# Designs tried in a protein design chat: VH-VL binders against COP9 signalosome complex subunit 3 (csn3). Part 1

No score or structure here was measured in a lab: all are predicted.

Target 1, 171 residues: COP9 signalosome complex subunit 3 (csn3), of Dictyostelium discoideum (Social amoeba) (q54e53r186to356)
Amino acid sequence: AFKKYKKAIEAFKFVITAPASALSAITVEAYKKYLIVYLIQFGSVQHFPKCTPAVVQRNIKSHCKPYTEFVQSFSNGNINDIMNKASSGAEFFQKDSNWGLVKLSIKSTYRRNIKKLTQTFMTLSINDIAEKVSLPKAKAEQFVLKMIEEGEIFATINQKDGMVTFDECFE
Below, numbering starts at 1 at the first letter of every chain, in headers, positions and changes, except where a header shows other numbers; Kabat numbers aren't used for antibody chains.
ipSAE, averaged over its two directions, is called F for ESMFold2-Fast, E for ESMFold2 and O for OpenDDE. V2 adds 0.75 times the mean of E and O to 0.25 times the DockQ between the complexes of E and O.
[cut] marks letters that were taken out.
The coordinates of atoms that the task and the answers printed are left out; those that the model quotes come from them. Centres of patches stay.

## First folded at step 11 (VH-VL)

Design v4
Fold by ESMFold2, fold request of step 13:
Structure v4 (fold): chain C 171 residues (1-171), chain A 120 residues (1-120), chain B 107 residues (1-107)
Amino acid sequence: as target 1 above (171 residues)
Amino acid sequence: EVQLVQSGAEVKKPGESLKISCKGSGYSFTDYWLGWVRQMPGKGLDWIGIIYPGDSDTYYSPSFQGQVTMSVDKSITTAYLQWNSLKASDTAMYYCARLDFFDYGYFDYWGQGTLVTVSS
Amino acid sequence: DIQMTQSPSSLSASVGDRVTITCRASQGIRNYLAWYQQKPEKAPKSLIYAASSLQSGVPSRFSGSGSGTDFTLTISSLQPEDFATYYCQQYNDYPLTFGQGTKLEIK
């Protein structure tokens, strides 16, 4: 799961850091995707790759304002702030054909929040998980099941009482 | 604008197969769950299930599991609901509806409905 | 399954009236409750989500309240175009379930 988007990120970095005397449309498009995909992959925000040309750094943010505001909401906002920024920028993200990446970044945040619960608690019910991560019960269960299936968390679900027991992994 | 356009009314006999369609437009089709809801004549609304065109993942209501099949063709942004053998009790209006973007579970846009009549 | 019970099943009211429709869930659903309006021979239209959040384009005379098991849809001043059937829907757990409907008629 750690390497899902790393090749894509390196390709975007290559475009963004290429020597430039002016900001190009291709660089703007690459930067928009870079911001979101970096967030999906690493769960953090890095606004500029190392060695980004000064002309790019000076000029690019005015072309990418919905994107920079959206990714910033992950560092200082709650899930409601993230959803509000996604909604307010929706027209721009859809016009750029990046709406799917926005959705993936939100899903990745739920997965990270659920994974943090496995590090804090030995057992929780599906209802407890849902309440702690602000999801409907059905959706929380879907996330937990998919995360177990993908090996992202190590847990057992008791279907009779809905209790989730978090296990240690063995490698 | 977001539109969900469903196929026309159908009149069928018990035992016949049927596939009805729902074409989505004006939005990113693969980024939203699409649901099917039944309304029997003079009755309320029954959830059939939801399908995610992005990966074809499905969740069926237990009462419809094995009774119908949901599918999508994302190349033409179209979802389908299919019966292999219709029963008279399948007579109803069938709606497709788009789930909210955040996957919470409410429907923000609805198709116009497809009336299916099954009688001998 | 979470059962949704609406009250009343039908009511008659005049233009300008304040109308209240209730919806009760058989178990707690937090605020995962939506309201829909359906006119005869038409598809449902989304009104309220998250118990109290108004969908875009819905007139401000519509409001929703409640949490847990008891929810209310209120129309503060009834208009001619508001005569319809109203459904609640829970989305806390699968299967997704709807109330049986409340038919609002002109008196």
Scores: ipSAE 0.801, ipTM 0.911, lowest interface PAE 0.5, mean pLDDT 90
Fold by OpenDDE, look of step 11:
Structure v4 (fold): chain C 171 residues (1-171), chain A 120 residues (1-120), chain B 107 residues (1-107)
Amino acid sequence: as target 1 above (171 residues)
Amino acid sequence: EVQLVQSGAEVKKPGESLKISCKGSGYSFTDYWLGWVRQMPGKGLDWIGIIYPGDSDTYYSPSFQGQVTMSVDKSITTAYLQWNSLKASDTAMYYCARLDFFDYGYFDYWGQGTLVTVSS
Amino acid sequence: DIQMTQSPSSLSASVGDRVTITCRASQGIRNYLAWYQQKPEKAPKSLIYAASSLQSGVPSRFSGSGSGTDFTLTISSLQPEDFATYYCQQYNDYPLTFGQGTKLEIK
């Protein structure tokens, strides 16, 4: 997954930074995907790649407003703001066939937030985790289980009482 | 436009196998969970389970675990619900429904339903 | 499992009436509650999600409120097309569970 997104980012950068006398539709679409995929990969906002032509920088923002607003919402770390911007721009994202990427970026954020909890707490209930990351209990549990399975976090879940104990990472 | 189109009504006998279908269109099929809901005649709604077409991850209601099997064919954007051996008590309307766009757990779009009648 | 209990199971009302349906969860589900409308021989239709958010295309006379264990669906002024069965559904935990339904009939 990591390699996949990195390669995609480089491909988009190639398109966005290509010499141009005018803004093209391909460049606009590449930039939309670049913003979201960059967010997925690095968890941060990147507006323009280095060496983006001036003509592209001046004209592209008017075509990508829902995307720039969406990715900017991640700067505050407030999931409600993120969800609001995702909802507001949903029609645009879907029209551009980028809704899947948007959802992936949101899921990535939930994973990051859960991972942060493991650095702060030794033990939490699934309910507590769910409340802290603003998810339904069932969804929070799904995330935790998948993250454990994938080795993203080290934890044990007591199925009887729903308590999650975060284990020390050997790395 | 998002649409879920289900297969036609089925009339079966106890012990027979059955596979009903739900075809999704107008959206990215692999990016949304699909659920199945049973409604017995004159009764309420019973959640059967959900399936993610992207990787075929599934969650079943304990009441339906081992009783039915959910599957998908991504190539034709179709989800399936199947029985290996039908019982008279399986007589019901079966709905497929798309889970919300944030995958929380409510259903925003529904199929028209498939009526399954099992009688000797 | 989380049990959802609706009240009343049935009620009669007239066009123009204000109608209120309640749904109680056996345990806290925060705001992860949805409402559906089902007409005879039709599939359910989504009305409300997140306890109080109106689904796109749903008339503004429908509203939802509540959090935790007690929730309410309100129709401010009943229209002829609103006579149907209404269901609440929690999606805080698996298994997903529905209320038993409330049948709204014409008086």
Scores: ipSAE 0.854, ipTM 0.936, lowest interface PAE 0.5, mean pLDDT 95
Fold by OpenDDE, fold request of step 13:
Structure v4 (fold): chain C 171 residues (1-171), chain A 120 residues (1-120), chain B 107 residues (1-107)
Amino acid sequence: as target 1 above (171 residues)
Amino acid sequence: EVQLVQSGAEVKKPGESLKISCKGSGYSFTDYWLGWVRQMPGKGLDWIGIIYPGDSDTYYSPSFQGQVTMSVDKSITTAYLQWNSLKASDTAMYYCARLDFFDYGYFDYWGQGTLVTVSS
Amino acid sequence: DIQMTQSPSSLSASVGDRVTITCRASQGIRNYLAWYQQKPEKAPKSLIYAASSLQSGVPSRFSGSGSGTDFTLTISSLQPEDFATYYCQQYNDYPLTFGQGTKLEIK
């Protein structure tokens, strides 16, 4: 699931690394999406693709401040910080039609956090998972079920008591 | 400004089909869950379900599962709630409402409601 | 299902009064509780989310508190426009459920 955006990333790289004598609006928009999609794909921060023109590197950050701050908030993995930066920049993200991507990046963080739990615990209740990742129980369950369905984690849920058992193979 | 505008009042007979609508505007329609809530005359609020317009993913309340169908037309940013066979007990005000900013599960914006009256 | 029980079901108060409405969940919902205001023949309006966070545009005289199973909505100084029915709603688990409502009437 995390490799879904490879094609998009390559497309953005193509735009961002195109020879340029000046910064264009298209390049700025591509970079905004690149930052978020890269985060979704790799779970890490990437500022510039290789071979980005110097003129772009020098001027693009001033146009992408809400995005760079949002992406940087992922460095510590604190969901509250991420949510705060998302909220602070919401106007810009929505104006750029990137709010959906922002939400996807946040979801990816929850999924990663859930996956980490499968690596450290053998069993957890849905309630425990929800508390550990700071989600409503229903939302946590949705994530777990989706992750199981997609093969991102290997687990079984006992619907009677809400207990989740993680299998030995988790990837 | 976020707005949800619902279709007009309906007067129907038992056994008839019905499809009411909710048009969203002022926000990215496909990026927010949309819910439906029933309010019977003089009563409280009953959650029917939620639908994600982006992919039409749905969650229904068990009480309404199989009783109604939620759908969307993204091209006109409109959500629908439909009955195949109405009952007198379906008489109520029906609200569409947008799920919160981060899709947790509360409703931050509401339509004006559609009154559905079912009587023989 | 999580049952939400409000108290009282109705109350009368005067302008300027301090009003408190309670909401109890049948099981722990942490802070995933919202409050709504509904005036006659109008749609509900969001007041509070996350038990204590004030929705944008809502007057500061409204406040929410509580966690776990017991929650309260407080209006510090009742205004004429505050006479309405109030609902709590949990969103910790599906199905989403509302309290039965509290009708706040003018004395």
Scores: ipSAE 0.893, ipTM 0.953, lowest interface PAE 0.4, mean pLDDT 95
Fold by ESMFold2, look of step 12:
Structure v4 (fold): chain C 171 residues (1-171), chain A 120 residues (1-120), chain B 107 residues (1-107)
Amino acid sequence: as target 1 above (171 residues)
Amino acid sequence: EVQLVQSGAEVKKPGESLKISCKGSGYSFTDYWLGWVRQMPGKGLDWIGIIYPGDSDTYYSPSFQGQVTMSVDKSITTAYLQWNSLKASDTAMYYCARLDFFDYGYFDYWGQGTLVTVSS
Amino acid sequence: DIQMTQSPSSLSASVGDRVTITCRASQGIRNYLAWYQQKPEKAPKSLIYAASSLQSGVPSRFSGSGSGTDFTLTISSLQPEDFATYYCQQYNDYPLTFGQGTKLEIK
């Protein structure tokens, strides 16, 4: 398990859970980033940290609707719905300078979906992987190669026929 | 609002170097791949390659690998296509074009093109 | 490499006609097919992606269909401004490749 964003998440939680009598702009900005970064780190949705003030919970949703809808689209794992919600909120994400985080969350979903395939199948062609995760063949290959390089999956690619063999490594 | 503005036409001799530019504006420059496409006079479109300004990652068409260099200066949201030694066969219109946000591989916005003429 | 073959290479039609341009891939590319319009001495303009999805701002008279290896671009009622060369492009595999183009001339 990688802890790349855990410190950032704790900092956002600190801001979001601070005692408040009214919703602040700083809290709204922290919440927007919290939703997406939590999704990148854990692959799941947590809408409110523990101890989030009631005034924040009541008022923040109207300021963050594109974000809430976007992260909720990950709950069923349907990549098409995720892409639709990203596109629907694009203007908001870009104005907030969070477009890059949206892209990272989508990439993280492809990586998780590919990793699940390595846990289910012993072999698949690049074409099979691409079809199963809804990517062009070239992009599926790029993900697989990068995931092997980074040690996220253990696999061998036969360049001549495009077959990928997933290895189980036990110690 | 998305714009890709390319540098002006160039007239060069064989053997000379050249660097042409493509300046992006109106979008998050580092979050999209940028591609280069060649069109020889009266001919169709040839993909040269794509570069990701965020990390400078590149993919070249095999036909252009080693023949040109793509680069980016993200501080001024500008991409470059560079030749060390031009050939007459490099005479063409060169377009930069932005890849779709989801990195599938189609181009959603195009620059106006830079005409490069290489002749003795 | 995936070759993209367009048909016809050129075509003349009158305003109001239905125009159909085809594009065939040498290998299956599922729906990873885009269409571009290029007017003389202008940059290409994106029309369609994913074989059938219209780009923003493209008139509804343009439509695309097909999957696998056979694809079609249709203009339902040709307008004078539709004079151009049309290119298909596959993006299933590298290198990204374009069809040779179809020049549409208005009579």
Scores: ipSAE 0.816, ipTM 0.912, lowest interface PAE 0.5, mean pLDDT 91

Design v4
Fold by ESMFold2, look of step 11:
Structure v4 (fold): chain C 171 residues (1-171), chain A 120 residues (1-120), chain B 107 residues (1-107)
Amino acid sequence: as target 1 above (171 residues)
Amino acid sequence: EVQLVQSGAEVKKPGESLKISCKGSGYSFTDYWLGWVRQMPGKGLDWIGIIYPGDSDTYYSPSFQGQVTMSVDKSITTAYLQWNSLKASDTAMYYCARLDFFDYGYFDYWGQGTLVTVSS
Amino acid sequence: DIQMTQSPSSLSASVGDRVTITCRASQGIRNYLAWYQQKPEKAPKSLIYAASSLQSGVPSRFSGSGSGTDFTLTISSLQPEDFATYYCQQYNDYPLTFGQGTKLEIK
């Protein structure tokens, strides 16, 4: 489940940081998932966990190039770059059965960007939100509604004019 | 290779039920929305709705809400469009189509279509 | 609902001609517009997304432009295989809506 990303990250880090004299296929598989799942969980990239063996650090990036390029595209925050890197690596991600994780990482970025707006503005229209996060209006509304339902943001939507009022309810 | 293969043409009478299918292959079926589009004879394209095979979430066009049911069987990578009681006005070509990966709302691959003819 | 109006409804042109088809949205849709080609008795084929981005495998003679409410599809040098009906589609808001189509007839 998505709620257990921290546990998954710890497991991947255990594999990646295990003492090694050579790069293994298991380590490569763990690193691919680590890069994306870390991005989903924390919104940033840690290319190498603490205590990653030198032999792994020297040799692993050439085996994971689509993954490292993809997660790096999030550093600039340009949605077009992210979409391009996802598309160019699609065959690799699908063969590795990681295409779903790629999609989740993109969705998690939209959620973070929307949440940032709730911390900056008191009110915005759905159209304003959609434009600011580079989504179609319909998709921005779906994100906002789901985030309210899940308690990720605290807001009220005025159905008549599409205005969203953010509040500061704490739990 | 991405393929959407639809079930064969149907000839039905008003009041009969019908379930047509769309089998996806060559891609991660549960990671894309799949949509249905109607084309009446000699007319343009009407969006029916989209369904997400991963969780069966749906969005219907208001014009089709309550008129048809979309469903999926992800174990065989197949989507369905179903009528409980057909009307003559349901005569049309029905396409399934895959929504873009980013869920924006355009269709990047289309099935060959299923012609449904409903006549008295 | 966002209405999409294409112009013209039909046109005839010769091989080698430059053809322009327009699409107008009833309200602003930014660049959330796609173009499809449908040949007789065949499924639609994706041509363009995001108003101007060419779908993979589509010939470079096809191009799209526009933002907001006014959009164009251009075929720079018409080929015999371009005989088809062309549809625009907006995806800014639900319901997803298509233009009524433009039938391109080769002279």
Scores: ipSAE 0.799, ipTM 0.905, lowest interface PAE 0.5, mean pLDDT 90
Fold by ESMFold2, fold request of step 13:
Parts: sequence; structure tokens; C-alpha cells
Structure v4 (fold): chain C 171 residues (1-171), chain A 120 residues (1-120), chain B 107 residues (1-107)
Amino acid sequence: as target 1 above (171 residues)
Amino acid sequence: EVQLVQSGAEVKKPGESLKISCKGSGYSFTDYWLGWVRQMPGKGLDWIGIIYPGDSDTYYSPSFQGQVTMSVDKSITTAYLQWNSLKASDTAMYYCARLDFFDYGYFDYWGQGTLVTVSS
Amino acid sequence: DIQMTQSPSSLSASVGDRVTITCRASQGIRNYLAWYQQKPEKAPKSLIYAASSLQSGVPSRFSGSGSGTDFTLTISSLQPEDFATYYCQQYNDYPLTFGQGTKLEIK
């Protein structure tokens, strides 16, 4: 997940920071995607890109309210608030063809929460992981297996007792 | 409006192949898991498996692993359930159903069902 | 595999009655349980998820409770349209499994 979307973010920054005397529809569309993709890539609530024109900063929030509310819900990590903000904005995200990005941002949060566990614990059961990240056991296992397969974490799963042993990895 | 429209009833003989379909509309087809559920006549519900149209990832119930194949064609928003060699015990109603958006594992929308009858 | 056992297998009740259907899991599933209603020759309809959360558009007379292994579906005041078969489903672990069903009949 470290460098997955950085080229896309650079492209969106190009559009958002272009000199402007008025807010354009293309800038609004780029900003919507920028907010979500930045969240997917970095896991943090972001500010405007450096050098964003003042006219954009002054006028864009009213066009992007469901998006800004959604990304702000990630600040405390409460999955219920995140799910509520996704649901309340669903019509807008679907009309903009960004529903898939919303889902990816939620998945990326589960991945980050699981990765944080590897920094805190040496060993956890799949059930412990599931409880700590608020997922069904089957889904927690799916995330762990995919994260191992993709090299996002290094871990071994003992099938007999469901114990996952985490190894430290350089970032 | 979310709709899952399944193909029509099928009457087949043992040993024949079959591919039934489920066309999704009114939602982002590639952003939801789609499941298949069997209901034998007068019986309850059996989970067959789930498939994710976005990347074609699959999970099968052990009871159905190797017995059926799930697939999707996302260009026409259609999922398929396929048998290479039907048995009389495959006679049942087959539902497609959409998983909740958050992937927890319950189904929020169901197709009308496809009745498959396998008899001599 | 997690086995889901419903009881009773059938019951008769009158319009206006309060009805409780139970579902027991063979091992703990926390609150990962859904309830479905199925009328004859129709697809199931989702009623409840997360043991107690009502699906959108489902009447408030339906409620769910329980956690761990023991769960209940309650209909506080039966209406004519509530006569159907009800299924519980666990989604904590694969395979996803359903109860055998409870047929609710008019008295």
C-alpha cells in the first residue's frame, strides 16, 4: 500500500493547483478523488495540496461536502462513524462513480488496523484479530491472508490453533 | 432500484452441463460480493459461495467446492453458476444474492431464483 | 462448521400475538447473525443483521436480541403478512450457515 496511488495523487494535485480565476468542474472532480485516494494511500486526513489557488480553497468545500465529511470520519478510527458517513453520502458517491474508491478506503483502514497489531503483538489468534478490528472471523482471516500474500505483513498462521505469529519488517 | 434478474427454469438430465445466470442492475456491480444459495424442495437454505466481480475472487462452501463453478462477466454485470455434470441431487431452487456493502456476510438483495430440475 | 439450530420448527399464532423464535449456534458467533423471512415460492427477505439491527424498511414490530450462541427474533404484534418461514444465518465464519427454518402459521 506504500506507493500504490502516488502517481494518481500527483496527477490530481496538478489539476487542483493549476492557476485559476474561478472554480472549474474538473477541479471539483479531481479534488473529490484526491481526498479519497490520499486517504487510501496515507491513512490520514489531508489538507489542500501546497499551492492550491485561493479561489479554489474558498469555493470548493460546498461542492464536496459528502467527501469532506466522509474523510473526516477517519480521524478517530471509529468504524461505525465511517460506515454511517459512507451510507449518508452513498447517492453522491455512486453518481460520481466513486463508490468503489469509498469501499477501498474502508478496506485500507482494516489493513492499517491489522498492521498496527503487528507492531504491538508478537502473536494473536485470528479470533483476537477479528475482535480487535471489528470484523467477522472469516473476514479477518481473509485480510490477513491477502496481506501476507501481497507482502504487506510478514506472518505465519498455525492452522491447528489459529495463532498468527508476526515478524518485524522494514518499511 | 437494485435488481438481480436470474435466468429461467431448467429441466435437465443427469450428466448434462448447465450454466445459469444472474444479472445485476441499479447498483455498482463490481463493488459488492455476490453469493449463490441453494434451496432443495421443501428444505432450508444452503450457502454455495461468494464471488467478487471486481477481481473475480471466490470463496466456496466445502460442500460445493469442485461441484460447481462461479464466474462473472462484469462487462454485462452478470454472474454465473455452472455445473459440468448434473446429478439428480442437484434438483433445487438456486438464488443469487448480494452481500452487504461492508462485506460482513449477510445478504441484502436476492434474485427471484432459478428452478433446476434434473431427472431422467 | 457452525451449526445453527432453530426452535420451534413450527408454531401457530393469532394476529396480534407476540411471537418469539430462537436460534442457537454450535459455537460463539458474537453478534454476527442475520434473520430472513421467506414467503411461499418467494426469495428470502432480510429482516435483521448484527443480531439486533433492523434492515431499512422492516417494520418496527420485528426485533432481534442475543449474542454468543443464543439468539431470538421477536414479533411484538403479529400481522397477517407475517405468516412465513423464518431463517437465522450466522456470518462469523465460513461456511455461512442457516438454521433449518421456523414456519409461522395462522391459528
Scores: ipSAE 0.792, ipTM 0.904, lowest interface PAE 0.5, mean pLDDT 90
Fold by OpenDDE, look of step 12:
Order: sequence, then C-alpha cells, then structure tokens
Structure v4 (fold): chain C 171 residues (1-171), chain A 120 residues (1-120), chain B 107 residues (1-107)
Amino acid sequence: as target 1 above (171 residues)
Amino acid sequence: EVQLVQSGAEVKKPGESLKISCKGSGYSFTDYWLGWVRQMPGKGLDWIGIIYPGDSDTYYSPSFQGQVTMSVDKSITTAYLQWNSLKASDTAMYYCARLDFFDYGYFDYWGQGTLVTVSS
Amino acid sequence: DIQMTQSPSSLSASVGDRVTITCRASQGIRNYLAWYQQKPEKAPKSLIYAASSLQSGVPSRFSGSGSGTDFTLTISSLQPEDFATYYCQQYNDYPLTFGQGTKLEIK
C-alpha cells in the first residue's frame, strides 16, 4: 500500500511539474488526485510539488477549490471538519471520479487516530476506541482488525469482552 | 440519478438453486457497499449482509451465514445473492440497497425488490 | 445482537395530527440510528440518519431525535402520503438490526 501511493504521487508530480506555458486540463486532474493521495500517504497538506511552473501555481487553485478546502480541513485533524468539507464538495469529487480516493483519505485519518490511541493507552474496549475516533463500533472494530492484520499496530482483541490490548506502538 | 434495479420475481421449488441480481447505476459502483435485506410476507426487515464491490469484502448476518452467498460483477455493476438449495422458509421479498455516503451502515438507496416464492 | 423495539406497533391518526414513534435499543448505539418509510408493495425509503439528520428530499415535517438507547421519529403535521410503515435501524454494531415496524393508518 505504501509503495502504491508513493508511485502514484511521483506520477502526479511528473505531470504537475512538466514544463508548461498554460494550465492544462490534465494538470488540473493530476493535481486533484495528487492532493488526496498525498493526504493518504503522509497525512499532511502539500499544495505544490517543487518545480511546479509558475503559470500552474497561479491558475490551478481556482479550478480545485473543493479539493484545496478539503485538504485544508486535515490541518487540525478534526474529523467533523473533514466530513463537512467532504460532504460539501461531494458533487465535485464524484463528478471527477475521485470519491473513492476521498473516502480512502478519510479512512487513513481514522487509522492515524487509532494508532495515536496505542501511544496513549495500554488497553481500550472496542466501544471506547469507537467513541474516541467517532466511528460506529462495528467500523472501529473493522479498522482495528485490519490494522493488526497489516502490521500497522500490534494488538490483541479479546472477543469475549471486546477489550483491545496494545502490545506496542509501531513507528 | 442513483438507481438499483433488481431482477424479476422468482417461483421455485425446495431444493432448487437461485441467483438474483441487483444492477447499480448513476454512481461509482465500486465506491459504495451494497447490502441485502429480506422481508418475509407481512413481516419486518432482516439484514442479510453487505458486500464491497471494489474488493468483494463481505459481512454476513450470523443468521444468514452459510445460507446465502453474495457476489458482484464489477464489469456490469451488478451484485448477486445466491442460494444453493432453497427452502420454503426462503419465501420473501429481497431488497438490495446501497450503504450510506460514508459507509457507516444505513441504506440511502434501495432497489425495487425481488419476490422469491418457494413452494412444492 | 442489538434488539430494536418500536412503539407502538400500530397507530391510527388523522391528517394534520402530530405523530410520534419511538425506538429503543437494547444497548447504547450513540446516534447511529436510521429511520425508514415503507409503503405497501414498495421498497423502504430513507428518512433520517444519524438519529436526527434529514435525508435529502425528505419533507421538513419529519424529524428525528434521541441518543443512546431511546429515539423518536416525529411527523409534525401528518399528510395523506405519510400513511405507511416506519422502521428504525441501528448501525452501531453488526449484525445490523431493524425495529419490528410501526404501521401508521388513517383514522
């Protein structure tokens, strides 16, 4: 997964940083995906790759307002702000066939928030995890199980009482 | 416009196999979970399970685990619900429904339903 | 499993009436509760999600409230097209479960 997004980011950078005398539709679409995929990979905001042509930098934002606002909502890690911007820009994301990526970026935020819990707590119930990260219990459990499976966190779940014990934090 | 169109009514005998379909359109089929819900005649709604067309990940209700099989064909944006051996008790209306915007677990769009009648 | 219990199972009302339907969960589900409307021989229609959020296109006379275990669907002024069966559904935990339904009939 990590390698997948890294390659995608490099591909988008290639398009965005290509010499240009004018902004192209391809560059705009590449930048939209770049913003979201970058969030998925790094969890931080990155507006322009290095060496982005000045003409692109000056004109591209007006074409990507829903995306830039969505990306900006990740600045403070508030999931409600993220969800609000996702909802408000939903029509644009769906029109651009980027809704799947938007959802992935939101999921990545939940994963990061769950991972942070492992650094603070030794044990939590699935219910507590769900409440802390603002997810339904079933969804929180799905995240935790997937993260354990993928080696993103080290934890054991007691299926009888739903208690999750964090063994160590993966860094 | 989001639409879920289900296959037509089925009349079967006990022991026969059956596969009903649900075609999604008007949205990105692989980006939303689809669920199946049973409604026996004159009764309420029973959750069967959900499937993610993107990777065919599934969750079944314990009551339906092993009794039915959910699948998808992404190429034609169609989901399927299958029985290997029908029982009279399988007589019901079956709805497919799209899971909500953020995949939480409620259904925002529904198919028109497929009536399955199983009788000897 | 989380059991959802609706009250009443059926009720009669007149056009213009204020109608209230309740749904109780066997355990806490926070605000992960949805309401559906189903007319005879039709598929269910989404009305409310997140306990109190109105689904797009649903008239404002519909409203939802509650959290934890007790929830309410309210129709402020009943219209002729509102006579139907209503279901609540929790989506806090699997399996997803529905209430048994409330049939709203014309008096």
Scores: ipSAE 0.862, ipTM 0.938, lowest interface PAE 0.5, mean pLDDT 95
Fold by OpenDDE, fold request of step 13:
Structure v4 (fold): chain C 171 residues (1-171), chain A 120 residues (1-120), chain B 107 residues (1-107)
Amino acid sequence: as target 1 above (171 residues)
Amino acid sequence: EVQLVQSGAEVKKPGESLKISCKGSGYSFTDYWLGWVRQMPGKGLDWIGIIYPGDSDTYYSPSFQGQVTMSVDKSITTAYLQWNSLKASDTAMYYCARLDFFDYGYFDYWGQGTLVTVSS
Amino acid sequence: DIQMTQSPSSLSASVGDRVTITCRASQGIRNYLAWYQQKPEKAPKSLIYAASSLQSGVPSRFSGSGSGTDFTLTISSLQPEDFATYYCQQYNDYPLTFGQGTKLEIK
């Protein structure tokens, strides 16, 4: 999972930190994607890569307001706030062909929230998980199953009663 | 503008195979789930399944599992629903529909439908 | 499976009337309920999602309410173009299921 977006992040950093006398459209687009992909990968907000030219830092924010607001909404992990900012900026994200990335970042938040549950509970029903992370039951189950398959969490699901048991390791 | 354009009406006989299509445009095809819904003549809506064009992940309704196959060709932003052996009971209108923009499970855009008639 | 039951199956009304259609789920689905409108020989059209959120482009005379198992679709003042069949759909659990439909006809 760590390797998945690492190359992309480095590529964006390369563009964003390139010597510049003025802000370019390519740099703006790279920064938009950088914000979202960085969030997906690390679950934290990174405003500027190290060594970003001053001219870029001074001028880029005005071009990325929907993105910065969206990324900032992740600070408290509240999915409703995230969804609201995603919706409000949807037109811009889609126009920039970044809606897919936005959706991935939202999915990442759900996965993180599910993972947190594994740290506090020994067992939960799929219904309980769904309610706690604000997802439809079917979607919550999909996430849990995918997370198990990918080794992101260690858990077993009783298909009969929908009970999920969180384990410390694969057995 | 988001559009789903489906293939034309089909008239088939029992036992024949069939593959109908749904072409998406006006949006990122690989970023949204697509679903198929059946509507028998004069009846309501029946969910068949959903497919994610990005990785071809699928979920079928139990009643349609093994009866139909969903697939996609990302290169031409087209989804397919196919039967290996049609039955008279497969006579219906078939809709493709895009899942909502947050992938919750409702359908925000629909194709115009493909009428499939199976009779001897 | 979650069964969705609409009431009534059909009703007649006049232009300007207030119309209410109900949808009941066999088990709790929280607010994961959508409403669709289908006109003859046309594809369904999304009206409401999340039980009460109006889909973009849908007139404000349409509204949805409810949570858990009981839901309602309301048309505050019926217009000529509103005569159609309406379906509710739950998306809390698979399989996704629709109500049997409510046909709204001209009186």
Scores: ipSAE 0.889, ipTM 0.952, lowest interface PAE 0.4, mean pLDDT 95

